VH-VL binders against Rho GTPase-activating protein gacF (gacF). Designs and how they scored, part 12

Target 1, 176 residues: Rho GTPase-activating protein gacF (gacF), of Dictyostelium discoideum (Social amoeba) (q8ssn9r234to409)
Amino acid sequence: EPISQSTEDYTDIPRIIKMSVEYLFEKCLLVPGIFRESANAMELQRLSQLFEKGGDIDLSEYTDPHCIGGLLKLYFREKPIPIFPYDLHKRIYSVLNEEDSNIKVKSLLESGLGKGQFLILRYLFELLNAVSINCNVNFMNYQNLAICFAPSLIQSFDLSCYDVIERLIENYHSIF

## First folded at step 6 (VH-VL; framework fv_vulinacimab)

Design S40
Fold by ESMFold2-Fast, scan of step 6:
Structure S40 (fold): chain C 176 residues (1-176), chain A 118 residues (1-118), chain B 112 residues (1-112)
Amino acid sequence: as target 1 above (176 residues)
Amino acid sequence: QVQLVQSGGGLVQPGGSLRLSCAASGFTFSNYAMSWVRQAPGKGLEWVSGISGSGRYTHYADSVKGRFTISRDNSKNTVNLQMNSLRAEDTAVYYCAREYDYWGFDYWGQGTLVTVSS
Amino acid sequence: DVVMTQSPLSLPVTLGQPASISCRSSQSLLHSEGYNYLDWYVQKPGQSPQLLIYLGSNRASGVPDRISGSGSGTDFTLRISRVEAEDVGVYYCMQALQWPYTFGQGTKLEIK
């Protein structure tokens, strides 16, 4: 088992992910430009530091949903090792237009990710799928969300990253 | 058998336009990102532009951004490079190339000469 | 942008002798999955470039075993154990880790 993908590293969904995703899912699916609009840099840094300290945090006290969206993106962007391996996305990219592609993608994710990484990504993509379904109100479709998240998740600007992340958002229920 | 066949080069004056085309066969075209790479006379290789398999995502070298447009038609297995506001420094042989699964460019077109001269 | 630097730029070699080309990147090309996103290409006179080595050390289909790639991180080498007449051309390294993809300046291999 790869050290970077061990169950020891990802035994449960991290608190910052769990709290941010649950709050955004419950309260922010209809927010225009969610994940696209910039958060205030100082407030984002302050919120990040609060999670680092491990204190009690009440996200319902925050009126700017873009701060919480920005926190989620920042978490993935700043990981020393990308949550989504570069070679795995290339394997997925190669099968995107094949027959039964979603079944193949599901198999590649299940075999290519540690259990904890898979659970974190499933949790995130459930949120992103729900946001995209409400794109008539929030103006964030599959393509918009892929542009926001692909560079943070894979930590690469390879053009294939956007197609892979878009597929995972759009076809969440077939893949995860 | 993978083939990339190019067309559309020629001589053009500064400020003019040209459209390059690359016709692909022998593989599932929509599964592969495609790029254009150029080579000025007696110089090295320079990556110019890339497009994802779906055609939704495009990237450009700073030297051509705002002047060149890459596009593809997956129903016709073609990738195109529309070149506007051409400058003398755009004079080069232009290659289309298939972006490999895990590693760079595994197949290249024959090249198309573009000469920008008064 | 990732800057790729090759040495030497001109490589005259005697037929049957070994040849070696170096490539240095301005930042590490070693990804977290253990792969070096560094490729080698050759452009023979009058021809399109062709892939020789991918991911640092893997030979492309049809490439003879006398040609090999090695290195990791920022320092890479292409070696030809016994130069043949068909090896004449300009050799390029390219990083494929990050957009924009960038090439070295090229190394011209010529028979003395």
Scores: ipSAE 0.006, ipTM 0.539, lowest interface PAE 10.9, mean pLDDT 86

Design S41
Fold by ESMFold2-Fast, scan of step 6:
Structure S41 (fold): chain C 176 residues (1-176), chain A 118 residues (1-118), chain B 112 residues (1-112)
Amino acid sequence: as target 1 above (176 residues)
Amino acid sequence: QVQLVQSGGGLVQPGGSLRLSCAASGFTFSNYAMSWVRQAPGKGLEWVSGISGSGRYTHYADSVKGRFTISRDNSKNTVNLQMNSLRAEDTAVYYCAREYDSWYFDYWGQGTLVTVSS
Amino acid sequence: DVVMTQSPLSLPVTLGQPASISCRSSQSLLHSEGYNYLDWYVQKPGQSPQLLIYLGSNRASGVPDRISGSGSGTDFTLRISRVEAEDVGVYYCMQALQWPYTFGQGTKLEIK
């Protein structure tokens, strides 16, 4: 499906998400600056076009891990409708400092997201949590990853978006 | 184009084990969640288990938790249901079904009969 | 678990007449995204189940326009405007909002 023309029509875990997340999980958890460093623009464009054409893609042929990381961010950034609703992040933000906040966050995600959206986000945040655990090698902690992904996931630059996404990465196992 | 071909099943005594298999073709298997749905003789449909496209997430009905294990091999385009500690109440036709985005089942296998009897 | 209740369970109809099946859920199937996670399936004699309607009202590929789904929240209807011989079978609603997915008990449609 075209990235820039994507709708809310998800097929389990979309091909572009499934392939890029699995590759990054297997090969790139220890890559310094993963998701922060810029991708080669021509290679990223070529890879994006291959997914749009629906062909068989071997990601091991791409030597730049930042290209695959960039593809994943581009996918969420270019969605016509944000994968993470703005109003939902506002509701989550309001409970972050309350007692039992992770239980409340879990409840808000489960009631505020469609099942397909929840599965895609759970899949993504599992990867981001794993990256953050290796931050002593890759230099990407919870805050760094939130800076990279919050604007793409919510499609907003409100500071509250960063706090919400950071909580979901840090407390993945309590929330998802 | 899309085909789901099931194998396994048969007659087994209570406490026994069986492994059901579902071979998929005609689509990119790893992009779709798969489920098992069963139907006891003369009864309605009951969802039993599901597995995400990547295999990272599995779900089970309470009636089979701890006894059944769903798995998939994306390199072989197969989804499997390992059934242990079988009971008479597990007697049913078992269907594998392809799941579209956690919304619906668009294609179903032909069904495999499992009979648990002494 | 979400409980799905269908009525009627037996539906004898005359060829060419309309038929209607109701499905009720124990809790709302409407999510914040605007979708009702309610699907309809038919199982014809000796065959595997097949999809008819998904997300409340969307017709599956190949399903004729005389078959329609409607409703929202907890109350849903499957309607066949003019019953044909090929429509004989058992009809099931299913909720896909929460695991475990649950089916209604089934409605047997037969020609009288």
Scores: ipSAE 0.000, ipTM 0.501, lowest interface PAE 14.7, mean pLDDT 86

Design S42 (from A4 with heavy chain R98K E99D Y100L D101E G103Y)
Fold by ESMFold2-Fast, scan of step 6:
Structure S42 (fold): chain C 176 residues (1-176), chain A 117 residues (1-117), chain B 112 residues (1-112)
Amino acid sequence: as target 1 above (176 residues)
Amino acid sequence: QVQLVQSGGGLVQPGGSLRLSCAASGFTFSNYAMSWVRQAPGKGLEWVSGISGSGRYTHYADSVKGRFTISRDNSKNTVNLQMNSLRAEDTAVYYCAKDLEWYFDYWGQGTLVTVSS
Amino acid sequence: DVVMTQSPLSLPVTLGQPASISCRSSQSLLHSEGYNYLDWYVQKPGQSPQLLIYLGSNRASGVPDRISGSGSGTDFTLRISRVEAEDVGVYYCMQALQWPYTFGQGTKLEIK
């Protein structure tokens, strides 16, 4: 099945997400411009096809960390249905500036997402939070990461998407 | 009630600068994106710029990118459009609009900007 | 950019008669969650634009039932079942699917 058409059971973290996130977490937190810099298109396509075919993949064989970052973004962008529902982000947006906003955001995520979707997003945002903590070395702060991921996660060009995704990165430990 | 009250505008020579302002009331300003839309004399509507509720994220039409800067002050409930390197084709009535990101539910009264040749 | 095309551009109509305006987009405005990111605005003489219809078919507050929006994907229609004098103005469709937001060229509705 093509990655963009995967119907994998979300009670388990999909292999492509698990392997990419774990590799990036372990080896790429300090890479300048991670997720911003473009990957080599041919290498990204080859890696994508390997995951589709279920082949043995050793990510340490890939010298370009931007290829693995690009693969993770591509996975979310190419999903037929966004991993992050559009209506959910609007509900979250409406409470961002309220008292106890992080508690309200947590509640909306827990009630608005299926268990598998919640776990995938928690897994992703843990990585993005860790990247942002190292922004003095990698130059990827909360805003930079929101720009890179919001259009892929929500599959929308709306400006509110960036505010919502930025909040989830910055306040990961309070929300997830 | 929701109100958007605009100020600024006027006559300027090509290459000059103007700053437009839009003062909002009647809603929680920081919860909404804001946009600027312009209309050249006798012509249709053209979206020129937008800014997120936080003020950290902005978008621009290619025709104004690098010349115009949108900003907001949430403590004063204002959105601003700084227009630099103005050209004759920037002559238009400029509207601020409350942006729900699916549609614009309220519009300001408009501010005329004339760039003389 | 998404190109929005309206027809007709000039719409003379007799009071009490129906009127319809077509809007076509260069690509589908239907989002994966089932929403059409198409809105309709009217600009009455000497006034700012005002919202009529959002997300394809939803009437804005205060808009009478005689005005309706329909369509999906690339083809949309604004209908006025019975034109009244207050309906005079220029009507614009707008797509909000992607930046930049783009408008149709406008349809001028006049009473004859």
Scores: ipSAE 0.049, ipTM 0.668, lowest interface PAE 6.3, mean pLDDT 88

Design S43
Fold by ESMFold2-Fast, scan of step 6:
Structure S43 (fold): chain C 176 residues (1-176), chain A 119 residues (1-119), chain B 112 residues (1-112)
Amino acid sequence: as target 1 above (176 residues)
Amino acid sequence: QVQLVQSGGGLVQPGGSLRLSCAASGFTFSNYAMSWVRQAPGKGLEWVSGISGSGRYTHYADSVKGRFTISRDNSKNTVNLQMNSLRAEDTAVYYCAREYEDYWGFDYWGQGTLVTVSS
Amino acid sequence: DVVMTQSPLSLPVTLGQPASISCRSSQSLLHSEGYNYLDWYVQKPGQSPQLLIYLGSNRASGVPDRISGSGSGTDFTLRISRVEAEDVGVYYCMQALQWPYTFGQGTKLEIK
């Protein structure tokens, strides 16, 4: 499925997301520096092209977990329209320190995102939450993961993006 | 009423250090990103550094990276700029400013603090 | 870094007459959501800067209707329809699309 789609309909979880998240969740939660460490650029490009062409892919043949982590980040970074709207993150940011903030955040996500976008983000943040729980072994806490993913998901370097993404990782079970 | 009150500043030798402080009142401080913006004598405005509402995320202009450190204490409603290895080019009035997320710009500014770096 | 260029740098204006300041960015400030991340500030003599316009065209609280912002992408204009004595100061555009935030050189508006 093309990464550089001009319009996204999100009628199902994209194959690239489903396969990458499932593999990382099952095999890579304990990998030191997962999502922080750089992937081999040629392997990442080759793998990305295979998903675009719709070929048969066995991720176990790619022994470098940082390649699969890099693929996931690349997917979001290269979208023509951010998966996470900038205006939505601003609205979420404004309620982060209010009473019942997680309920308000959940409500804003449900009203501000299409069903498919919400499902993709729920799927991703479940993985990121699980990675952060294992930070004593992988050294990737929710702050580290926010630094890795916020620029890709929102496609902005606004400092508030990091606080929003961090909250979604840390409080996944209360929000999604 | 929103107020940003600055302190610190003064005259320092090249290679020296200074710490600027900005005390905020009249709003929920932790909900707002804060920045430092400077203005050299007779010159324009230059953004120096920014810090998120939580204090966990910071950014710096290339001219000050590695020498300046921005920090905040949300329990005391203060944002601070620690300036090390000061150069003559750092001579300026330094402003703290609140980044208002709804307005997407700096809606309130402190009164400014003069920093002079000379021998 | 995004380079911001203002013109003119010096703007003498007669009271009651219109004034316009141009601001050009080295890259588009129009985000995919449809917003232009361009703000305008004024610094009056002896005072701190104050926000006039945010997101290209939105007037900040307390800013009079005679002051307006327009433009999109790389070319922006601040217009004052009828200059008053209180408008004297140095005007700056700033891009807020990405860090580091960058300002134009400033335009000094003076009464002639």
Scores: ipSAE 0.007, ipTM 0.590, lowest interface PAE 9.5, mean pLDDT 87

Design S44
Fold by ESMFold2-Fast, scan of step 6:
Structure S44 (fold): chain C 176 residues (1-176), chain A 118 residues (1-118), chain B 112 residues (1-112)
Amino acid sequence: as target 1 above (176 residues)
Amino acid sequence: QVQLVQSGGGLVQPGGSLRLSCAASGFTFSNYAMSWVRQAPGKGLEWVSGISGSGRYTHYADSVKGRFTISRDNSKNTVNLQMNSLRAEDTAVYYCAKESDRWYFDYWGQGTLVTVSS
Amino acid sequence: DVVMTQSPLSLPVTLGQPASISCRSSQSLLHSEGYNYLDWYVQKPGQSPQLLIYLGSNRASGVPDRISGSGSGTDFTLRISRVEAEDVGVYYCMQALQWPYTFGQGTKLEIK
């Protein structure tokens, strides 16, 4: 499946997300600099083209975790409409410093996202939370991961984007 | 049955422009990358440009960068090559080619002659 | 750019005899997934190029057993065990491991 050909009416987690997240979760939680280190450009291009062209893909044939991490970021960055709406992140940002903020964030996500978008983000943030828990080995805490993913998910460079994504990573179990 | 049918081409003076088109049938067009390969008279094959199935990713040989633009219309099953600032050395038969899942060219168009001459 | 070098450039062969074409790449075409991204095409007189061998050694649909590809990394061979009249044409190797994709110079096979 082409990366940019995914529908906006998600009824299931897209293949590229499911396969990449599962592989990274099972094999790559302890990889230093995961999502921060640049992928090998040639390998990332090849892997991206395999998903673009369709057909059967076996990620166990690939051993460079930075290419798979790069593929996830590329997928979200290249979407015509951000997976995470700009106005939703602003509403979430406005409640981050309030009492019971995680309960309020959860409610805003549930009301502000379509079912499929919520499921995709829950799936992604479970991985990012697990990576951050292993930061003593991989050197990627929730702040580092927010820097890597916020521009791709919201497609905005406002500082508020980093704060929102950081909160979703750090407090995954309270929010999703 | 996979078919690639090309059109466009012709004679143009140096500095001019031409647009080549390739109409595809017999496969799910949007799932496959397409390329343009040219062949100067009596010479070998030279890859000039490629475009991903979605159209989001394009690649060009250095000899044509900044002058040629590859595009596709998945609703019409066509891939196009816009050729600007043409030079005598661009004179060639241009082929469109379908890439497989492992990037080899499994099907080729019939070719379109482009002649750049004063 | 990856440079592809073919030898010989001209290949006159007697009908029924074997023929071989060599293709050498300036860098390894063996990808970490185990494939050699080296393909062979033939262009018969007045026709478009057509696929013969893909990923080093796999025959395209309709290609007879007398035509085979071998090699790995930087050194590849296309072999015809018994040349027939239908084999006349120009043979090209191509690498598709990295952009730009590059072809060898071509080998013209003629019956003498």
Scores: ipSAE 0.000, ipTM 0.465, lowest interface PAE 17.9, mean pLDDT 86

Design S45
Fold by ESMFold2-Fast, scan of step 6:
Structure S45 (fold): chain C 176 residues (1-176), chain A 118 residues (1-118), chain B 112 residues (1-112)
Amino acid sequence: as target 1 above (176 residues)
Amino acid sequence: QVQLVQSGGGLVQPGGSLRLSCAASGFTFSNYAMSWVRQAPGKGLEWVSGISGSGRYTHYADSVKGRFTISRDNSKNTVNLQMNSLRAEDTAVYYCAKDYYDRYFDYWGQGTLVTVSS
Amino acid sequence: DVVMTQSPLSLPVTLGQPASISCRSSQSLLHSEGYNYLDWYVQKPGQSPQLLIYLGSNRASGVPDRISGSGSGTDFTLRISRVEAEDVGVYYCMQALQWPYTFGQGTKLEIK
């Protein structure tokens, strides 16, 4: 299944996301610099091509967790339409400092995202929250993870993107 | 009524330091990114630095990276630019500007002159 | 970096006549969401820059209808239908598509 698939109609979590997130959650929460450290470019390209071909893939054969972390980031970065709509992040940004902000953010996500997009983001942010909880060991706090993922998810380097993504990681349990 | 009031400019020798300040009023300060834009005498505009509403994320032009530090105090509605290792080419009027959701600068400060000269 | 090029750099105009300034970008400023991340500012003598047009064609608050922005992708135009004395200044286009934000060289509008 290609990363660059032209349709944005999600009926379930894509295989590449489901497999990568499950593996990282089970095996890689304590890996120093997870998502920050670069993957080997050739190995990342090879793994990406295996998912494109749609064959059986055993991620336990890949001992480099940074390759799987890199694949997850690549998936979102290479989408033709951002998984996280640009105007939605702006609306969320405007309410971040208001009273009951997490309730307002939850409402904006539920109304501003298709069901499939919401499920994919909920699945991803559960992983990112779990990584951040272990930041004393892995050195990846909310800010570090926002730097890694905001440009890929929203496909923008706007400063507001980082504040929004950081809030979703930090307050996952209140928002999703 | 939105206002951005600047201070902290002056004459400094090469290698010296200055701290510019911009006091904001009339809007929810922490909801907006802020930038510094400079203009050398008789020249055009050059963006130099930006900071997110939270203050945790910053961008710098290559010409100032490692020498300038942007910061903000949301409890006091101020954005600051700490300028170290100043060079003659840093001589300019410095403007603070309110960034409307990373799309455009809707309000600008009055400008602060910084002169770097021996 | 995105390079912004303005023309002309000097624009003498007779009072009451139209004026046009062109701005070209080294890459498309049209975002997938449908916006052109191109803004226009004017700096009047002794004053700070002020916003005129944002996202290609939207007038900022208080900007008169005689001033308009148009264009898409890499080619943009600022038009003043009837130049008034108050329009004297240096006009800048700016792209906000990516960091660092970059400005054109500026166009000096003068009467006479």
Scores: ipSAE 0.308, ipTM 0.768, lowest interface PAE 3.7, mean pLDDT 90

Design S46
Fold by ESMFold2-Fast, scan of step 6:
Structure S46 (fold): chain C 176 residues (1-176), chain A 118 residues (1-118), chain B 112 residues (1-112)
Amino acid sequence: as target 1 above (176 residues)
Amino acid sequence: QVQLVQSGGGLVQPGGSLRLSCAASGFTFSNYAMSWVRQAPGKGLEWVSGISGSGRYTHYADSVKGRFTISRDNSKNTVNLQMNSLRAEDTAVYYCAKDYGWRGFDYWGQGTLVTVSS
Amino acid sequence: DVVMTQSPLSLPVTLGQPASISCRSSQSLLHSEGYNYLDWYVQKPGQSPQLLIYLGSNRASGVPDRISGSGSGTDFTLRISRVEAEDVGVYYCMQALQWPYTFGQGTKLEIK
């Protein structure tokens, strides 16, 4: 399905996210530098175009594991409207150091996101949390993953974005 | 308070099936992964399966892959373990545990005895 | 799979004396941020296991300060500074670095 789809129209998890996340979780949790290492640009573009056309896709045919990681980041980076609203991240940032901060973050996410957007982010952050747990093998802790994903999810280079995304990865089980 | 209440154990013949259930209360169930850990009579603990908070991702120990299926129903706050093709070696007390990731298994169920014998 | 090895497997102790249990992993459990993905659990007679220590040295809620965890990388120790009757049970270390999670063989602590 098209990358340009509006976030307000989500009735289910988009195919590109579902397939990419499932494959990465099943096959790529132990890949060194997953999400940090650059994908082969030609393979990434070919794979992206294949999803746009809506054909049958076998992700196991791809030789570069970083291609699928790159596809997932590209999906969020290319959205016309960020999946994670800038104003919402600012509200979350303001409560990170308060008592019961994770409960407050959860409430802000539930009130600030549509149900579809919440489900997509929960799905993504479950994967990112799992990757971070295997960081002694893959070298991608929650700080490294926040650097890779924050600019794509919020579409901003404001430094507060990294702190927010890091909290959601590290404390996934308390927040989602 | 947090509680995990287990059911579904019993005696079954080799090759048979059993379904274990674990009912959770006192926390936001869908926010936490759940695991099953077993203990054979007089032996130590063995992790057998885990499931993510969403239910999307499952993990299995090699000894049970292809025979056991973990699942959860977040609307009912339950995690289940479907055990097929049971062997004598599967005889154990089975525990469900709340998996807080890097913060450990912070709560455990009371255990359910599964006996596989003719 | 990560292999966890405990020593001793049997630990008879006198009330009021200290006790120590060692746990060794076949590979480093040290995370890049300084966390050791090593948990300690105790199973008291007739009861379910309960969490004592997570991330090598952090006490779980309700665990008394006479129980402590230490170590880094591949070598870890659980220490009880003054053994009480309620400490009787089997102690297990577990690595939480990667799936499958793996436990040590267990150490049975008994009062002599």
Scores: ipSAE 0.005, ipTM 0.480, lowest interface PAE 15.3, mean pLDDT 86

Design S54 (from A4 with light chain Y37W)
Fold by ESMFold2-Fast, scan of step 6:
Structure S54 (fold): chain C 176 residues (1-176), chain A 117 residues (1-117), chain B 112 residues (1-112)
Amino acid sequence: as target 1 above (176 residues)
Amino acid sequence: QVQLVQSGGGLVQPGGSLRLSCAASGFTFSNYAMSWVRQAPGKGLEWVSGISGSGRYTHYADSVKGRFTISRDNSKNTVNLQMNSLRAEDTAVYYCAREYDWGFDYWGQGTLVTVSS
Amino acid sequence: DVVMTQSPLSLPVTLGQPASISCRSSQSLLHSEGYNWLDWYVQKPGQSPQLLIYLGSNRASGVPDRISGSGSGTDFTLRISRVEAEDVGVYYCMQALQWPYTFGQGTKLEIK
């Protein structure tokens, strides 16, 4: 399935996301610097092309977990339209410090995202929350993960995007 | 009414330190990123540093990285710029500015910093 | 760093006549959602800078409709349809696509 596919067209979680998230959740929660450490660009390109062309892929054949982490980030970075709309993150940002903020954030996500976008983000943030819980071993806390993912998800370098993505990671169970 | 009131500044010798402050009022301070922008005498504008609403994310221009530290106190509605190892080329009027959407919609009155012997 | 280039740098104009300032970026400021990360500011004599235009073409609160912004990608224009005495100042474009945020050199608008 092509990375260029619109999230609005999704009827299920894309294979590249499902396989990468499941592998990382099962095998890589304790890997130091997961998502921060760079993968080899050539290997990342090769793996990306395999997913685009289809066929069976065994991620256990890739011994470098940073390649699979890099693939997941690349997927969001290269989308023609960001998975997380810019205007939505600004609306969320405006309520972060209000009373009952997590309830308000949940409502904004449910009303502001298509079903496919919501499902993909819920799936991703479950993984990121689990990674952050193990930060004493993997050294990837909420801030580190927000730095790694916010520019790819929103496709913006606005400083407010980091606060929003951090909140979604930390308070996953209250929001999704 | 949104207001940004600056304080600090003055004359300092090369290698010295100064701390600039910007007091905000008229809006929910923690909902806005804040920046410092400077202007050397007779020259144009240069972005220096920015800080997120939470205070946990910061960015710096290469010219000040490692020497300047931006911080904020959301309980006091202030953003601060700690300037260390000052150089003659840091001589400028320093403005604090509120980031709205992707622009700076309100600016402080400016604070002059002169680095000279 | 994204380099921002303005022209002209000096703009003498007659009261009531139009004025235009050009701004060019070294890379596209167009976001995938269709936004241009380009702002325009004016600094009037003895004053702090003030926002005129954000997102390439959106007028900031209190800015008169005789002032407009246009363009997309790498080429942007600020236009004043009829210059008034209060418009005297130095005009700056700024990109907010990526850090560091960078300004053009400034265009000084003066009355002839």
Scores: ipSAE 0.646, ipTM 0.851, lowest interface PAE 1.5, mean pLDDT 90

